VHH binders against q6mzz7r34to333. Designs and how they scored, part 40

Target 1, 300 residues: q6mzz7r34to333
Amino acid sequence: TFKDETFPAADSSIGQKLLQEKRLSNVIWKRPQDLPGGPPHFILDDISRFDIQQGGAADCWFLAALGSLTQNPQYRQKILMVQSFSHQYAGIFRFRFWQCGQWVEVVIDDRLPVQGDKCLFVRPRHQNQEFWPCLLEKAYAKLLGSYSDLHYGFLEDALVDLTGGVITNIHLHSSPVDLVKAVKTATKAGSLITCATPSGPTDTAQAMENGLVSLHAYTVTGAEQIQYRRGWEEIISLWNPWGWGEAEWRGRWSDGSQEWEETCDPRKSQLHKKREDGEFWMSCQDFQQKFIAMFICSEI
Below, E stands for the ipSAE of ESMFold2; O stands for the ipSAE of OpenDDE; V2 stands for 0.75 times the mean of E and O plus 0.25 times the DockQ between their complexes.

## First folded at step 14 (VHH; framework vhh_h_nbbcii10_fgla)

Design r2 (at its last look DockQ between E and O 0.43; V2 from the best seeds 0.00; counts 0 for: pae O 5.7 > 2)
Fold by OpenDDE, look of step 14:
Structure r2 (fold): chain B 300 residues (1-300), chain A 126 residues (1-126)
Amino acid sequence: as target 1 above (300 residues)
Amino acid sequence: QVQLVESGGGLVQPGGSLRLSCAASGFTTYPFRSYTLGWFRQAPGQGLEAVAAITHSGGRTYYADSVKGRFTISRDNSKNTLYLQMNSLRAEDTAVYYCARHPGYGTYYTDMYDYWGQGTLVTVSS
């Protein structure tokens, strides 16, 4: 089986900063087939943002972009290619990123850093043994130099690295914006959409009482005008790369909010999903107040 | 209402050093520590060039290839101040240097920066 000596199963691949911050010692590297839970899969039933669960790296900026990428068949195919743990498996995986005006291939082995039987960083969701997110994160870590280099990066870098596209920054506090129109237009065009919360009392990502995470990146997955009482309200859908229920918005139009119970909109059953998967709705008004910026990456 | 004011520019000989400062004020919605900050420069007859950027806590920095190893970007969030330590200065470093604010995770895309200073002139000459 292939071993990548340029990004070895060693502390240097994790990086000193992250090792110190997380107090990691005696990190073990294992291939997916050596992890419990059954046979590993690269992709199972197509790719989805819900396959992603952020781990020990503060790489929400990358994962949010990746989450958005899963909605674009053109870009995701260029990056992931067709690979397998069964057919012609050699412990080697290949990914592509946009660098310096061209697509660059990054080759890795499938050894992943773990504690016990649990991945240190991105993890398969619900132990479904789907590893494309873990391997892609590793490939991106290699591109940047180490897993430590994934900490608190730049959304625009991730967006460009994944697409080679052009970024538009929507300043949520600088000028009025029709969010619903912007999001719908971008979605229709196949653009990637991400957003970010400002820092809180600390300079680290922290879960807040309202269910949002400070200093954190999200994927914008949609926006709609919805009937509410005698009028209309604009709402926006976001996905948290943490990928679990306690990390979702708890205010108006949240999964368990009374707004969904009160609305008579015929699309209610389609839009309202009560899942603990990191995706939620909130009003555009609350979004503009709680988030600092929205980024749209469009194809050239 | 947000203001960025650069200082520290001046005349310096090749090989010399300068330290630029950018004093930030008027942050009403979110505090200074919420924003990425960057330095840019514009030489005579040239376009605007990204020099360096630093995230909210200083956990990540970016440098243009032309200044790597010579310039250091830093910030003091308690003072709402951005710094650029410039060592081993060269004639080609002559430019007006600007500090700018980026809302969120930003690097070197100039159109994403929403507030800019008036600039400070750095002249490197014998």
Scores: ipSAE 0.025, ipTM 0.408, lowest interface PAE 5.7, mean pLDDT 91
Fold by ESMFold2, look of step 14:
Structure r2 (fold): chain B 300 residues (1-300), chain A 126 residues (1-126)
Amino acid sequence: as target 1 above (300 residues)
Amino acid sequence: QVQLVESGGGLVQPGGSLRLSCAASGFTTYPFRSYTLGWFRQAPGQGLEAVAAITHSGGRTYYADSVKGRFTISRDNSKNTLYLQMNSLRAEDTAVYYCARHPGYGTYYTDMYDYWGQGTLVTVSS
């Protein structure tokens, strides 16, 4: 099977920042077939943001953009291409990124860094069965130099690297914008939509008492005007690239909140899904208060 | 009360080098090491131009095309200080340089920076 000599299964590909700061030891590299969980798949089911689970690289900026990209078939196909662990498999995978005005191909082998049988970075879903997110993260790490080079980057860079598109920024504290209309229009156009939280108590992303994560990027997944009491309220849905429900918003319109019980909107069963998957609703008012910016990345 | 104070400006010949510093104080809500920071400049009669930005951890940087390869942004979180090393200076680099703080994660867009220094003048002339 293929061994990539330019991004080897070695500490240099992880980088000293992560090795030192995370105090990583006992790191080995394994191909997916050498992990427990049965035969590996590149894509097991359809592609969705819920296939992504952030690991130890602190790369929410990239994964939030990727989460939004999973809903755009054109970019999804461009980035992931058609690959598998069966047809002509030789331990080699390839991905495309936008660099300096052109799409460039990044080739990797499928050796992933692990401790024990657990992937250090993005983790495969379905108990070690689905690997496209792990392999794509490795390809982006190779593009940037190492997994350490993924550590807390700029959302603008990820959005451009995945699309080559044009970014519109919305400053949530100063912009007079109809958020529901903006999100619906961008979603219909296939644009990527992300947002970011403020600084926090440390230099590391941390879950706050309200369930949001400081120093963090989220995918914007929808917005609606919903019937509530004697009127209407605007709500927005977000996805946390951490991937499980360990940090979801706990305020108004959160999973299991009183607002969901009180609404008579006929769509509530479609909008309110009580799953621990990192996706949640909040009011647009709370969104504007708790987040600093929303970014819409569109084709051009 | 957040304060950002630039220093290190002055007169330099073309092709020369200069190192700007930005001393930060008054970060009472969250520490300096949790904020993205940037350098900006404004030449006489011109608009504000983003020069460089650096993430809170120092892991990623942004540079305007006009300064790539010549300028280096860095930070020392233990000293609450941001730096801009400017090499191969040109007359076009003449401007007042400002240090600025971004209130949130992951962006270098200029319209979102919330606290600004008073600026330090850099003049590139023979």
Scores: ipSAE 0.568, ipTM 0.825, lowest interface PAE 2.0, mean pLDDT 88
ESMFold2 (binder alone), look of step 14: mean pLDDT 83; pTM 0.853

Design r3 (at its last look DockQ between E and O 0.94; V2 from the best seeds 0.00; counts 0 for: pae E 2.1 > 2)
Fold by ESMFold2, look of step 14:
Structure r3 (fold): chain B 300 residues (1-300), chain A 126 residues (1-126)
Amino acid sequence: as target 1 above (300 residues)
Amino acid sequence: QVQLVESGGGLVQPGGSLRLSCAASGFTTYPFRSYTLGWFRQAPGQGLEAVAAITHSGGRTYYADSVKGRFTISRDNSKNTLYLQMNSLRAEDTAVYYCATHPGYGTYYTDMYDYWGQGTLVTVSS
């Protein structure tokens, strides 16, 4: 089995910032087959943003961009290629990123940093033991220098590193924007769409009372007009790379809200899927109030 | 409300160095340490150009290609101060330099920055 001497299974690959700031102890490195659960898979079925769950690296800027990218087969095939834990497996995996005007191949071994039998950073989806997100995150950490170098990056960099595309940036408090039109147009074009919340009371991402996370990046997954009472409302769907959990929007159009019970729109079963998976709807009005930035990255 | 005051500009010879400082005050809703910070410049007859940016954590920095390897951005959250160390200065670095803040996740695009200083002039000339 392959051992990568240029990004070794050692503290240098994690970086001191994360080791010290997060008080990480008992970190060891394991290959996926040495973790509990069933046989590991690189990709099981098709890739989805729901295969991704952010861990200890505070790399929402990267994972939000990746969440949007999972719906684009062109970029998925370019970055992930065809790899497995069975056919011709030697503990070696390859990924591509856009760097300095060209696609650069990044090679890693599949030893992942682990604490208490769980991946320290991105975690595999429990039901399927799917490891492409963990390995891709490691490859990006290698590209940038260490897992510590993933800790709070720039939104623009992830979008470009995954696509080689061109960014349109939107200041949600300063710019008039028809959100439904913008999101639908960008989605049809295969563009990536991410957004970010403003600063919070501390210098770290923090779940707020309303269920949003401060200083955090989200994927924009859709926008719609929906019938409500005697009119129409505009709603936008977002995905939180923290993944499934209780930290989701609690306001209008959230899961279990009065708005979903009262709407007579025939599409509500399609739009409102009650799952604890990090995806939720909110009104476009609330979105413009609670978020500061939206980025659309389009292929040249 | 939020106030940013640049200092440290002036006249220097080509190849010289300057250190710009930006003193920040008036943060009521969010603390200074939760803001993304940047330096921007405007040369005569030119638009604003992003020079450097630094995330709230200080762990990631951005530099324009024209200044990479010569300029260093840093922040001191205990003093609410942003710095730009400018080495190996060239005539094309002549500009008014602005300190700016973005109250959100890291970005280096100029139209995302909300609070701006008045600027400090840097002139590189023999």
Scores: ipSAE 0.556, ipTM 0.824, lowest interface PAE 2.1, mean pLDDT 87
Fold by OpenDDE, look of step 14:
Formats: C-alpha cells, sequence, structure tokens
Structure r3 (fold): chain B 300 residues (1-300), chain A 126 residues (1-126)
C-alpha cells in the first residue's frame, strides 16, 4: 500500500503547535480499514455536509466552506473525484485544490492520526465509516503544511481554494443587506456561502448561552420568507461544522422554538427539521446582530 | 473605543528596510488577542489596499502579491502590538500605512476592518 513520504505518518505532519496545545504524545496513525466500525467507505450514497464532524484542528474556516461545497455538484466532483476503498484500492487518495490560478492535485495516503481508535481531527459520523471528510482534511493539511496550519485561517482562502471563484464580502454590521434575496440568488447560482461570528471574551471558539459559538465559522445553507402570525418573517439557515445539537441556536426559529409551533406556513414541514445535526434556523435580524461577516464565493 | 497608533515610518532608500509598529489600546469588549489585525496602505493617487493580515492567534498570515517575500507581519499579544517588517523596499511601496482591526474570525478584506489608525508615512526614494 502507498505511503506518502512528503506528508508522513509522523509528528511533523501534525505540527509542534498542535501537539503541544493538545498535549499529544505517541500519536498512532491507522488506515480506515484498521479502525473499528466495519468496512470503510470513501463516499456512502452521496456526500453531505452532515458527513462532516469537526475534530481537534480548529479549522472551521475550511469545514464551513467544505459544508457549503457539498451543495454544489460541479465543484465537489472536481475536488473529490471517484475513489474507493474497494475497487483498485492502494491506500492512495487524490484531491484537487485551486492554487495560484490553477487546479493542483494533492496526493495522500489514507493513514490518519488517531487516539484510542478515534480520529484526532475530522471523524466519520454515526459509525457510517464514511471517510471522504477525513481524507480531504488531511489533503488540505498537506497543502498548507501540517494539521497545525489549519488553525484559525481566513474564511475567503478556503472558499477560493475549493472553487477558484470570486469573493463577495459582506460586513453585517456596516451595510444593510437583503439577506433572503442575496442568499437565494447565490444558492441558485451555485455559490458557496460562509459566515462568521464576532470575537468573544477569549481567543478561542467558545460556546455561548444562546447556542452560538464565538470566533467561529458557519455555512449558510438557505434563507426564506416565512409566514408568521399576520405577517412575514425572514429567516436564515446555518450549519455548524461541529455537527451536533448542543451547538445550535436556541433563540427565535430554533429547532424547538415557539415560532415553528405558531406558524401556519405550508412549508413548515419542509423547512422545520428537528435534528441534532448542527443545522438551524434563525431570524435574519438575529443573524445580522450575532454574526459579523458573510462571504459569497461565485464562479468566474 | 479601540485606538491604534502607527509608528516607524520615514524616508528610506530603495533596497532599504523599515519596521512599522502599531500600538493598540482600549479593548473593553473583546481582548486584543481575539482580533484579526491588518496592515493597509494608500499610495498617492491610489486607493486603499491590503498589505498584510494576521489571524488573532497569529497562526496564519496574508500578504499581497506585491509584498510577498519582502514584508513580514507579526503580532505580540502580550504587548497589544502589531508589526510590519519591510525589507527590500521599492519606490512603489511609498504610501501611508495604516493598521486596523477586525473583531471576528479571520479575514483580510479591507471592508471588514474597523478601528483604523492615523497612519504612518513611508517614503522610498533615492
Amino acid sequence: as target 1 above (300 residues)
Amino acid sequence: QVQLVESGGGLVQPGGSLRLSCAASGFTTYPFRSYTLGWFRQAPGQGLEAVAAITHSGGRTYYADSVKGRFTISRDNSKNTLYLQMNSLRAEDTAVYYCATHPGYGTYYTDMYDYWGQGTLVTVSS
């Protein structure tokens, strides 16, 4: 099986900063087939943002962009290619990224750093043994130099690295924007959309009482005008790369909010998903207040 | 509330070096270490352009293509100070240099930055 000597199964691939921060010692690297949970899959059924669960790399800027990428079949196919753990498997995987005005191929082996048979970074969800997110993250780590280099990057870099597109940046506190129109237009055009919360009292991402995370990147997955009482409300859908329910918005239009119980909008059953998967709705008003930036990456 | 004061500018010959500093204060809502920081410049008759940026943790940096390999951005969170080491200076680097802050997750786009300093003039001339 293939072994990547340029990004070896060694501490240098993780990076000293991350090793020290996480107090990691004697990290073990294993291929997916050597992990418990059954036979591994590169992609199972289809790719989804819900396949992604952030690990220890503090790389939400990348994972948020990746989450958005999953909604664009053209881009995601360009990045992931057709690969398998069964057909013509050799422990080698290939990905593409946009660099310096061209697509570049990044080749990796499928050895992943683990602790107690658990991936240190992005991990498969719900024992589905789907590893495309883990391997893609590794490939991006290699591109940047190490897993440590994934630590708190620039939102626009991830978007451009995955698409080669053009960024439209929106400062949510300085310029009023018709969010519903902007998001719908961008989504229809196949654009990627990410956003970020403002700083907090600490220099790391921190879960807040309202369910949001400070210094954190999210995917914008949609926006709608919804009937509410005798009028209309504008709401926006976001996905947290943490990918679990305790990290979701807890205010108006959240999964368990009264607004969903009160609305008579015929699209309620379609829009309202009570899942603990990191995705949630919130009012555009609350979004504009609680978030600081939104980025739309469009194809050239 | 946040105040930024640039220093270190001056006259230098082509090929020379300068080190700019930005002293930051007035962080009442968020600490200095939670801000993304950037250097920007405006040359005579030109618009404002991003020169370099650094994430709050200092883990990642951005450089404009025109300054890559010549300029180095760094920060000292213990001193609430941003630096720009400028080497191999060229005439086209002549500009007023500004430091600015972004109170959120990393970005280097000019329109995303708040709280600007008064700037320091850098003149590169023979």
Scores: ipSAE 0.915, ipTM 0.955, lowest interface PAE 0.5, mean pLDDT 95
ESMFold2 (binder alone), look of step 14: mean pLDDT 81; pTM 0.830

Design r4 (at its last look DockQ between E and O 0.93; V2 from the best seeds 0.84)
Fold by OpenDDE, look of step 14:
Structure r4 (fold): chain B 300 residues (1-300), chain A 126 residues (1-126)
Amino acid sequence: as target 1 above (300 residues)
Amino acid sequence: QVQLVESGGGLVQPGGSLRLSCAASGFTTYPFRSYTLGWFRQAPGQGLEAVAAITHSHGRTYYADSVKGRFTISRDNSKNTLYLQMNSLRAEDTAVYYCAAHPGYGTYYTDMYDYWGQGTLVTVSS
């Protein structure tokens, strides 16, 4: 089986900053087939943002972009290619990223750093043994230098690295924008959309009382005008790379909010999903207030 | 209420070095350490361009291609200060250099920065 000597199963691949911060010692590296839970899969039942669960790396800027990428078949195919743990498996995986005006291939082995039987960083959701997110994150770590280099990056870098596209940046507090129109237009065009919350009381991402996380990146997954009472309201859908329910919005139009119970919109059953998967709706008004930045990355 | 004050600019010969400092104050809503910080510059007859940026916390850095390998951005959160070490200076580095702050997650796009200093002039000439 293939062993990547340029990004070895060693502390140097993790990086000193992360090792110190997490007080990691005696990190073990294992291939997916050596982890419990059954046979591993690269991709199982297509690609979904819900396959992603952020782990020990503070790489929400990348994972948010990745979450958005899953909605674009053209880009995701180019990056992930067709690979398998069964057919012609050799413990080697390949990914592509946009660098310096061209697509660059990054080759890795499938050894993942683990603590016990759990991946230290991105991990398969619900132990479904789907590893494309873990391996892609590793490949991106290699591209940047180490897992430590994934911490607290720039939102635009991830978007460009995954697409080679052009970014439209929106300062949500400074410029009025028709969010529904912008998001729908971008989505129709296959653009990637991410956003970020403003700073908080600390220099790290912190869960707030309203369910949002400060200093954190999200994926914009959609926007709609919805009937509410005798009028219309504009709402926006976001996905948190944390990928679990306690990290979802708790205000108006949240999963358990009164607005969904009161609305008579015929699309209610289609739009309203009560899942603990990190995805939620909120009003565009609240979004403009609680978030600071939105980035749209479009194909050239 | 956030204030940024640049210092360290001046006249230097090609190949020389300068170290810029940005003293920040007036953080009432968010602490200094939670801001993304950046250096921007405007040369005569040119638009404003990003030179370098550094995120909050563990501080991933960005550099424009024109300054990679020559400039180093750093921050001292205990002093509320941003630095730009400029080595191997060239004539084309002549510009007014601005310190700026973004109260959110990492970005180096100029339009995303809310607070700006008055700038410090750097002149590289023989």
Scores: ipSAE 0.902, ipTM 0.948, lowest interface PAE 0.5, mean pLDDT 95
Fold by ESMFold2, look of step 14:
Structure r4 (fold): chain B 300 residues (1-300), chain A 126 residues (1-126)
Amino acid sequence: as target 1 above (300 residues)
Amino acid sequence: QVQLVESGGGLVQPGGSLRLSCAASGFTTYPFRSYTLGWFRQAPGQGLEAVAAITHSHGRTYYADSVKGRFTISRDNSKNTLYLQMNSLRAEDTAVYYCAAHPGYGTYYTDMYDYWGQGTLVTVSS
C-alpha cells in the first residue's frame, strides 16, 4: 500500500506547535481499516455537514467552509472525486484545491494520526467509519505544510481554496443588509456562506453562557421569514463545526424555545428539527448583534 | 477604547530596509492576543491596499503578492506590539502605512477592520 514520502506518518506532518501546545504523546498513525468499528467508507450514503466533527486543530475557518460545501454538488465534485476503500484501493487518496488560478491535486496516503484508538483531528461522526472528512483535512494540512498550519487560518482562504470563487464580505455591525434575501439568493446560486463570532477572553474559542462560541466560525445553512404572533420575524440557521448540541444557541428560536411553540407558520415542522447536531436557528436580529462577519463565496 | 500608534517610517533609498512598529493600548473588552492585526498602505492618489495580516495569537500570516518575500509581519503579545519588517524596498512601496485591528477570527479585508492608527509615512527615493 502507498506511503507518502512528502507528508510522512511522522511528527513533522503534525508540526511542533500542536505537539507542544496539546502535549501530544503516544501518537501513532493508522489506516482506517486498522481502526476499530468495522469496514471503512469514504462516503456513506451521501455527504453532509453532519459527517464532520472538529478535532484537535483550531480549523473551524476551514470546517465551516466545508460544511457549506456539502450543500453544493458543483464544488464538492471538484474536491472529493470518486474514491473508495474497496475498488482499486491502494492506500492512496486524492483531493483538489484551488491554488494560483488552477485546481491542484493533493495526494495523500490514508495513515491518520491516532491516540488511544481515536483520530486526533477530525473524527468520524457517530462511529460510522466514514472517513472523507478526516482524509480531506489531512490533504489540506499537507497543502499548508502540517496539521499545525491549520491553526488560526484566514476565513477567506478556506472559501477560495475550496471553490476558486469571489468573496463578498459583510461587517454585520456596519453594513445594512437584508439577511434573508442575501442568504436565500446565495444558497440558490450554490454559493458558500460562513460567518464568525468576535474575539473572546482568550486567544482560543470558548463556549459562552448563551450557547455561542467566541472566536469561532459557523456555516450559514438557511434563512427564513416566519409567521410569529401578529406578524413576521426573520430567522437564520447556523451549523457549528464542533458538531454537538452543547454548542448551540440557547436564546430566541433555539431548539425547544417558546417561539417554536407559539408560531402558526405552516412550515414549522419542516424548519424546526429538534436534534443535537450543532445546527440551530436564531433571530436575524440576534445574529446581527452576536456575530461580526459573514462571507459569501460565489463562482464568478 | 483601542488605540494604535505607528512609528518607524522615514526616507530610505531603493534596496534599503525599514522596520515599522505599532504600539497598541486600550484593550478593555478583549485582550490584544485575541485580535487579528494588519498593515495597510495608501500611496499618493491611491486607495488603501492590504499589505500583510496576522491572525489572533500566533496564527497564520497573509502577504500581498507585491510584498511577498520582502516584508515580514510579526506580533509580540507581551508588549502589545505589531511589527512590519520591510526589506528590498522599491519606489512603489512609498505610501502612508497604517496599523489596524479586527476583533475576531482572521480576515485581511479592509472593511472588516474596526480600529486604525493615524499612519506613518514611508518614502523610497534615490
Scores: ipSAE 0.723, ipTM 0.881, lowest interface PAE 1.2, mean pLDDT 88
ESMFold2 (binder alone), look of step 14: mean pLDDT 84; pTM 0.860

Design r5 (at its last look DockQ between E and O 0.93; V2 from the best seeds 0.84)
Fold by ESMFold2, look of step 14:
Order: structure tokens, then C-alpha cells, then sequence
Structure r5 (fold): chain B 300 residues (1-300), chain A 126 residues (1-126)
């Protein structure tokens, strides 16, 4: 089994910032087959954003971009390639990122930092043994220098590193923007779309009373006009890379809100999913008030 | 009201060094340690360009290609101060330098910055 000497299973690969902030001691590194839960898979069944659950790296800027990428076959194949824990397995995995005008390959071993039975960083979805998100995060950490170098990065960098594309940036408080049209156009073109909340009461991301997270990046997953009462409202859907069981928006159009009960739109069952998977709807008016930035990354 | 005040500009020889500082003061809705900070410049007759940016955590930095390896951005959250160390200065670095703050997640695009200083002139001339 392969051991990567350039990004070893050691504290240097985690980096000083996270070691200090998390007060980590005695970090263990394990290959996925040495974790409980059955045989590991690189990709198990379907690839989706719901396979991603953010861990301790504070890297929502990367994971939100990745969430958008999961629905785009051209980037998935470019970045993830064809790999497995069975076919030609030697504990070595490779990924590609866009750097300085070209796709570069990043090679890692599959030793992941753990505490107890849990990955310290991105975690596989419970009841599944699907490791592509954990390994991709490790590869990006290696590219940047350490897991600590994932800590609160620039929103633009992840989008470009995953696609080589061109970014349109939108300041939601100072730009007149037709959000539904912008999101639908970008989605149809296969663009990646992320957004972010503004500063909060501390220098770290924190769940707020309204269910949003401060200093946090989300994936934009859709936008619609929806029939409501005697007219139409504009709504936008977002995915929180914190993942399953985490806080979701509690305002208008949230899961279980009265707006979903009152709408007569025939697409109601298609649009409204009452699950704690980190995905939710909100009105575009609330979105523009509560978020500060949206980024659309498109290939040339 | 949030105020940003630059200092440390002046006349310097090619190859010389300067250190710019930006002190923040005034009322803010949120603590300054939660803001993304940047340095921007405007040469005579030119538009604004991003020079460097630093995330709220201080862990990630951005530099324009023209200044990489010569300039260093840093922040001291205990003093609410942003710095730009400028080494190996060239005539092309002559500009008014502005500090700026974005009240949100890390970005280095000019359009995202809400708070701006009045600028400090750096002149590189023999």
C-alpha cells in the first residue's frame, strides 16, 4: 500500500492553525478499510451533494463549490476520474485541479485523520461507506499545503480550481439582479453557483436564530417563480455543506412553513422536500437581504 | 460609521521599501475580525486594481501577479490594523493605495468591498 512522503500521515499535513484551534492531540490516521462500517467505496451508487458532510476544516467555500459540481458530469469525470477500493487498489488516489492555466494531477494516499471512529474533516454519510469527498478534500489540502490551508479561503478560488472557469460576482446588497433568471440561466449552462452570508458576531461560522450560518458559503441549487395566493413569488434553493441534521432556514418557504401549505403550484411536490439534508428554499427577497455575495462560475 | 485611515505612503527610490498601515475605527455591526480586508491601488489615469487581500482568519492571502514575491499583506486583529509591506519597489508601483473591507466571506473582487479609506500616495522615483 502506497505511503505519500510529500503529504504524510502526520501533524504537518494538518497544519498548525487547526491543531491549535481544535487542541488536537494523538491524531490517528487510518485507511478507509480500517474504519468500521463495512467495505469502503470511492463512489457508492449515486454521486450527490448529500454525500458531503463538512468536518473540522472550516472549508465551506470549497465544499459549496463541490456541491454544485456534483451535478455536472464533465467536471466530475475530469476531477474524480475512475477509481476504486477494489480495482487495482494500492492505497493511492489521484485527482485533478485547475492551476495556472492547466489541469494538474494531485496524488495522495488514502490515510485519513480520525478521532475515534470519526473522520476529523469531511465525513462519509452515515450508514454509507462512500469516500470520494474525504479523499478529494485531502487532495485539495495537499494542493494548498495542509488541512489548515483550507480554513476560511476565498470563494473564487475553489470555483476556479474545480473548473478553470470565469467568475461573475454579484454583491447582493448593491446590485440590481433578477435572481430567478440569473440562476436558471446559469444552471441550464452547467455553471457552478455559490453564495455566502455576511460577517457575524465572531470570526467563525455560527448558526443564527433564523437557521442560517454566519460567515458561511452555500450552494445555490435552484430558483423558481411559484404560485402563491393570487400571484407569484420568487424563491431560491440553497444547500448547506454542513450537511445532514444541521440548521436550515426557518423563515418564509422553509421546510414546514405555511407558504408550502398555501401554494397551489402544481410543482409543489417536486420542489418541496421535507428532509433534514441541508437543502432548503427561501424567498428571493429574504435571500437578497440575508446573503451578501453570489458567484457564478462558467466555462469559456 | 466605519472609518479606514491609511498611513505610510511617500516618496521612495526604486528598489526601496515601504510599509503601509490601515487603522480601522468607528461603529461596526460586527467585529472587524470577521471582515475580509484588502489593499487596492489606482495609478494615474487608471482604474482601481486589487493588490492583495487577506481572509478574516488571516490564513489565506491573495496577491496580484504584478506584486507576488515583493508585497506581503498581514493583519493584526488585536489592533484592528491591516498592513502592506512593499519591497523591491518599481516605478510601476506608483499609485494611490486604498485599504478596504468586505463584511463577509473571503473575496478579492473590488465590487464586493463596502468600506474604503481615503488613500495614501506612494511615489517610486529616482
Amino acid sequence: as target 1 above (300 residues)
Amino acid sequence: QVQLVESGGGLVQPGGSLRLSCAASGFTTYPWRSYTLGWFRQAPGQGLEAVAAITHSGGRTYYADSVKGRFTISRDNSKNTLYLQMNSLRAEDTAVYYCAAHPGYGTYYTDMYDYWGQGTLVTVSS
Scores: ipSAE 0.686, ipTM 0.865, lowest interface PAE 1.3, mean pLDDT 87
Fold by OpenDDE, look of step 14:
Structure r5 (fold): chain B 300 residues (1-300), chain A 126 residues (1-126)
Amino acid sequence: as target 1 above (300 residues)
Amino acid sequence: QVQLVESGGGLVQPGGSLRLSCAASGFTTYPWRSYTLGWFRQAPGQGLEAVAAITHSGGRTYYADSVKGRFTISRDNSKNTLYLQMNSLRAEDTAVYYCAAHPGYGTYYTDMYDYWGQGTLVTVSS
């Protein structure tokens, strides 16, 4: 099986900063076949943002962009290509990223750093043994130099690295924008959309009482005008790369909010999903107040 | 109440070096350590452009292509100070250099920065 000597199964691939921060010692590297849970899959059925669960790399800027990428069949195929743990498997995986005006291939082996039987960073969700997110994150780590280099990057870099597109940046506190129109237009065009919360009381991402995380990146997954009482409300859908229910919005139009119980909109059953998967709705008004930045990456 | 004060600008010959500093104060809403910081410049007759940026943690940096390999951005959180080490200066680097702060996750786009210094003039000439 293939072993990548340029990004070895060693501490240097993780990086000194991350090793110290997480107090990691005696890190073990294992191939997916050697992990418990059954036979591994590169992609099971189809790729989904819900396959992604952020681990210990503090790379939400990348994972948010990746979450958005899953909604674009053209780009996601360019990045992931067709690969397998069964057919012609050799422990080697290939990914593409946009760098310096061209697509570059990044080759990795499938050895992943683990503690016990658990991946240190992005991990498969719900024991589905789907590893495309883990391997893609590793490939991006290699591109940047190490897992430590994934630590709190620039939102626009991830978007461009995955698409080669052009960024439209929106300062949500200083530039009034029709969010529903902007998001729908971008989505229809196949653009990637991410957003970020403002700073908080600390210098790290921190979960707040309202369910949002400060200094954190999210995926914008949609926006709608919804009937509410005698009028209309504008709402926006976001996905947190943490990927669990405790990290979801708890205000108006949240999964368990009264607004969903009160609305008579015929699309309610389609839009309202009560899942603990990191995705939630909130009013555009609350979004404009609680978030600071939105980025749209469009094809050239 | 937030203040950014640049210093270190001046006249320098081509090939020379300068080190700019930005002293920050008045960060009461969010701590200094939670801000993304950047250097921007405006040359005569030109628009404002990003020169370099650094994430709140200092883990990632951005450089414009025109300054890569020559400029280095850094921050000292213990001193609430941002630095720009400029080496191998060229005539085209002549500009007013501004320090700026973004109260959120990492970005280097000009329109995202809320706080700005008064600027310091850097003139590269023989």
Scores: ipSAE 0.919, ipTM 0.958, lowest interface PAE 0.5, mean pLDDT 95
ESMFold2 (binder alone), look of step 14: mean pLDDT 81; pTM 0.836

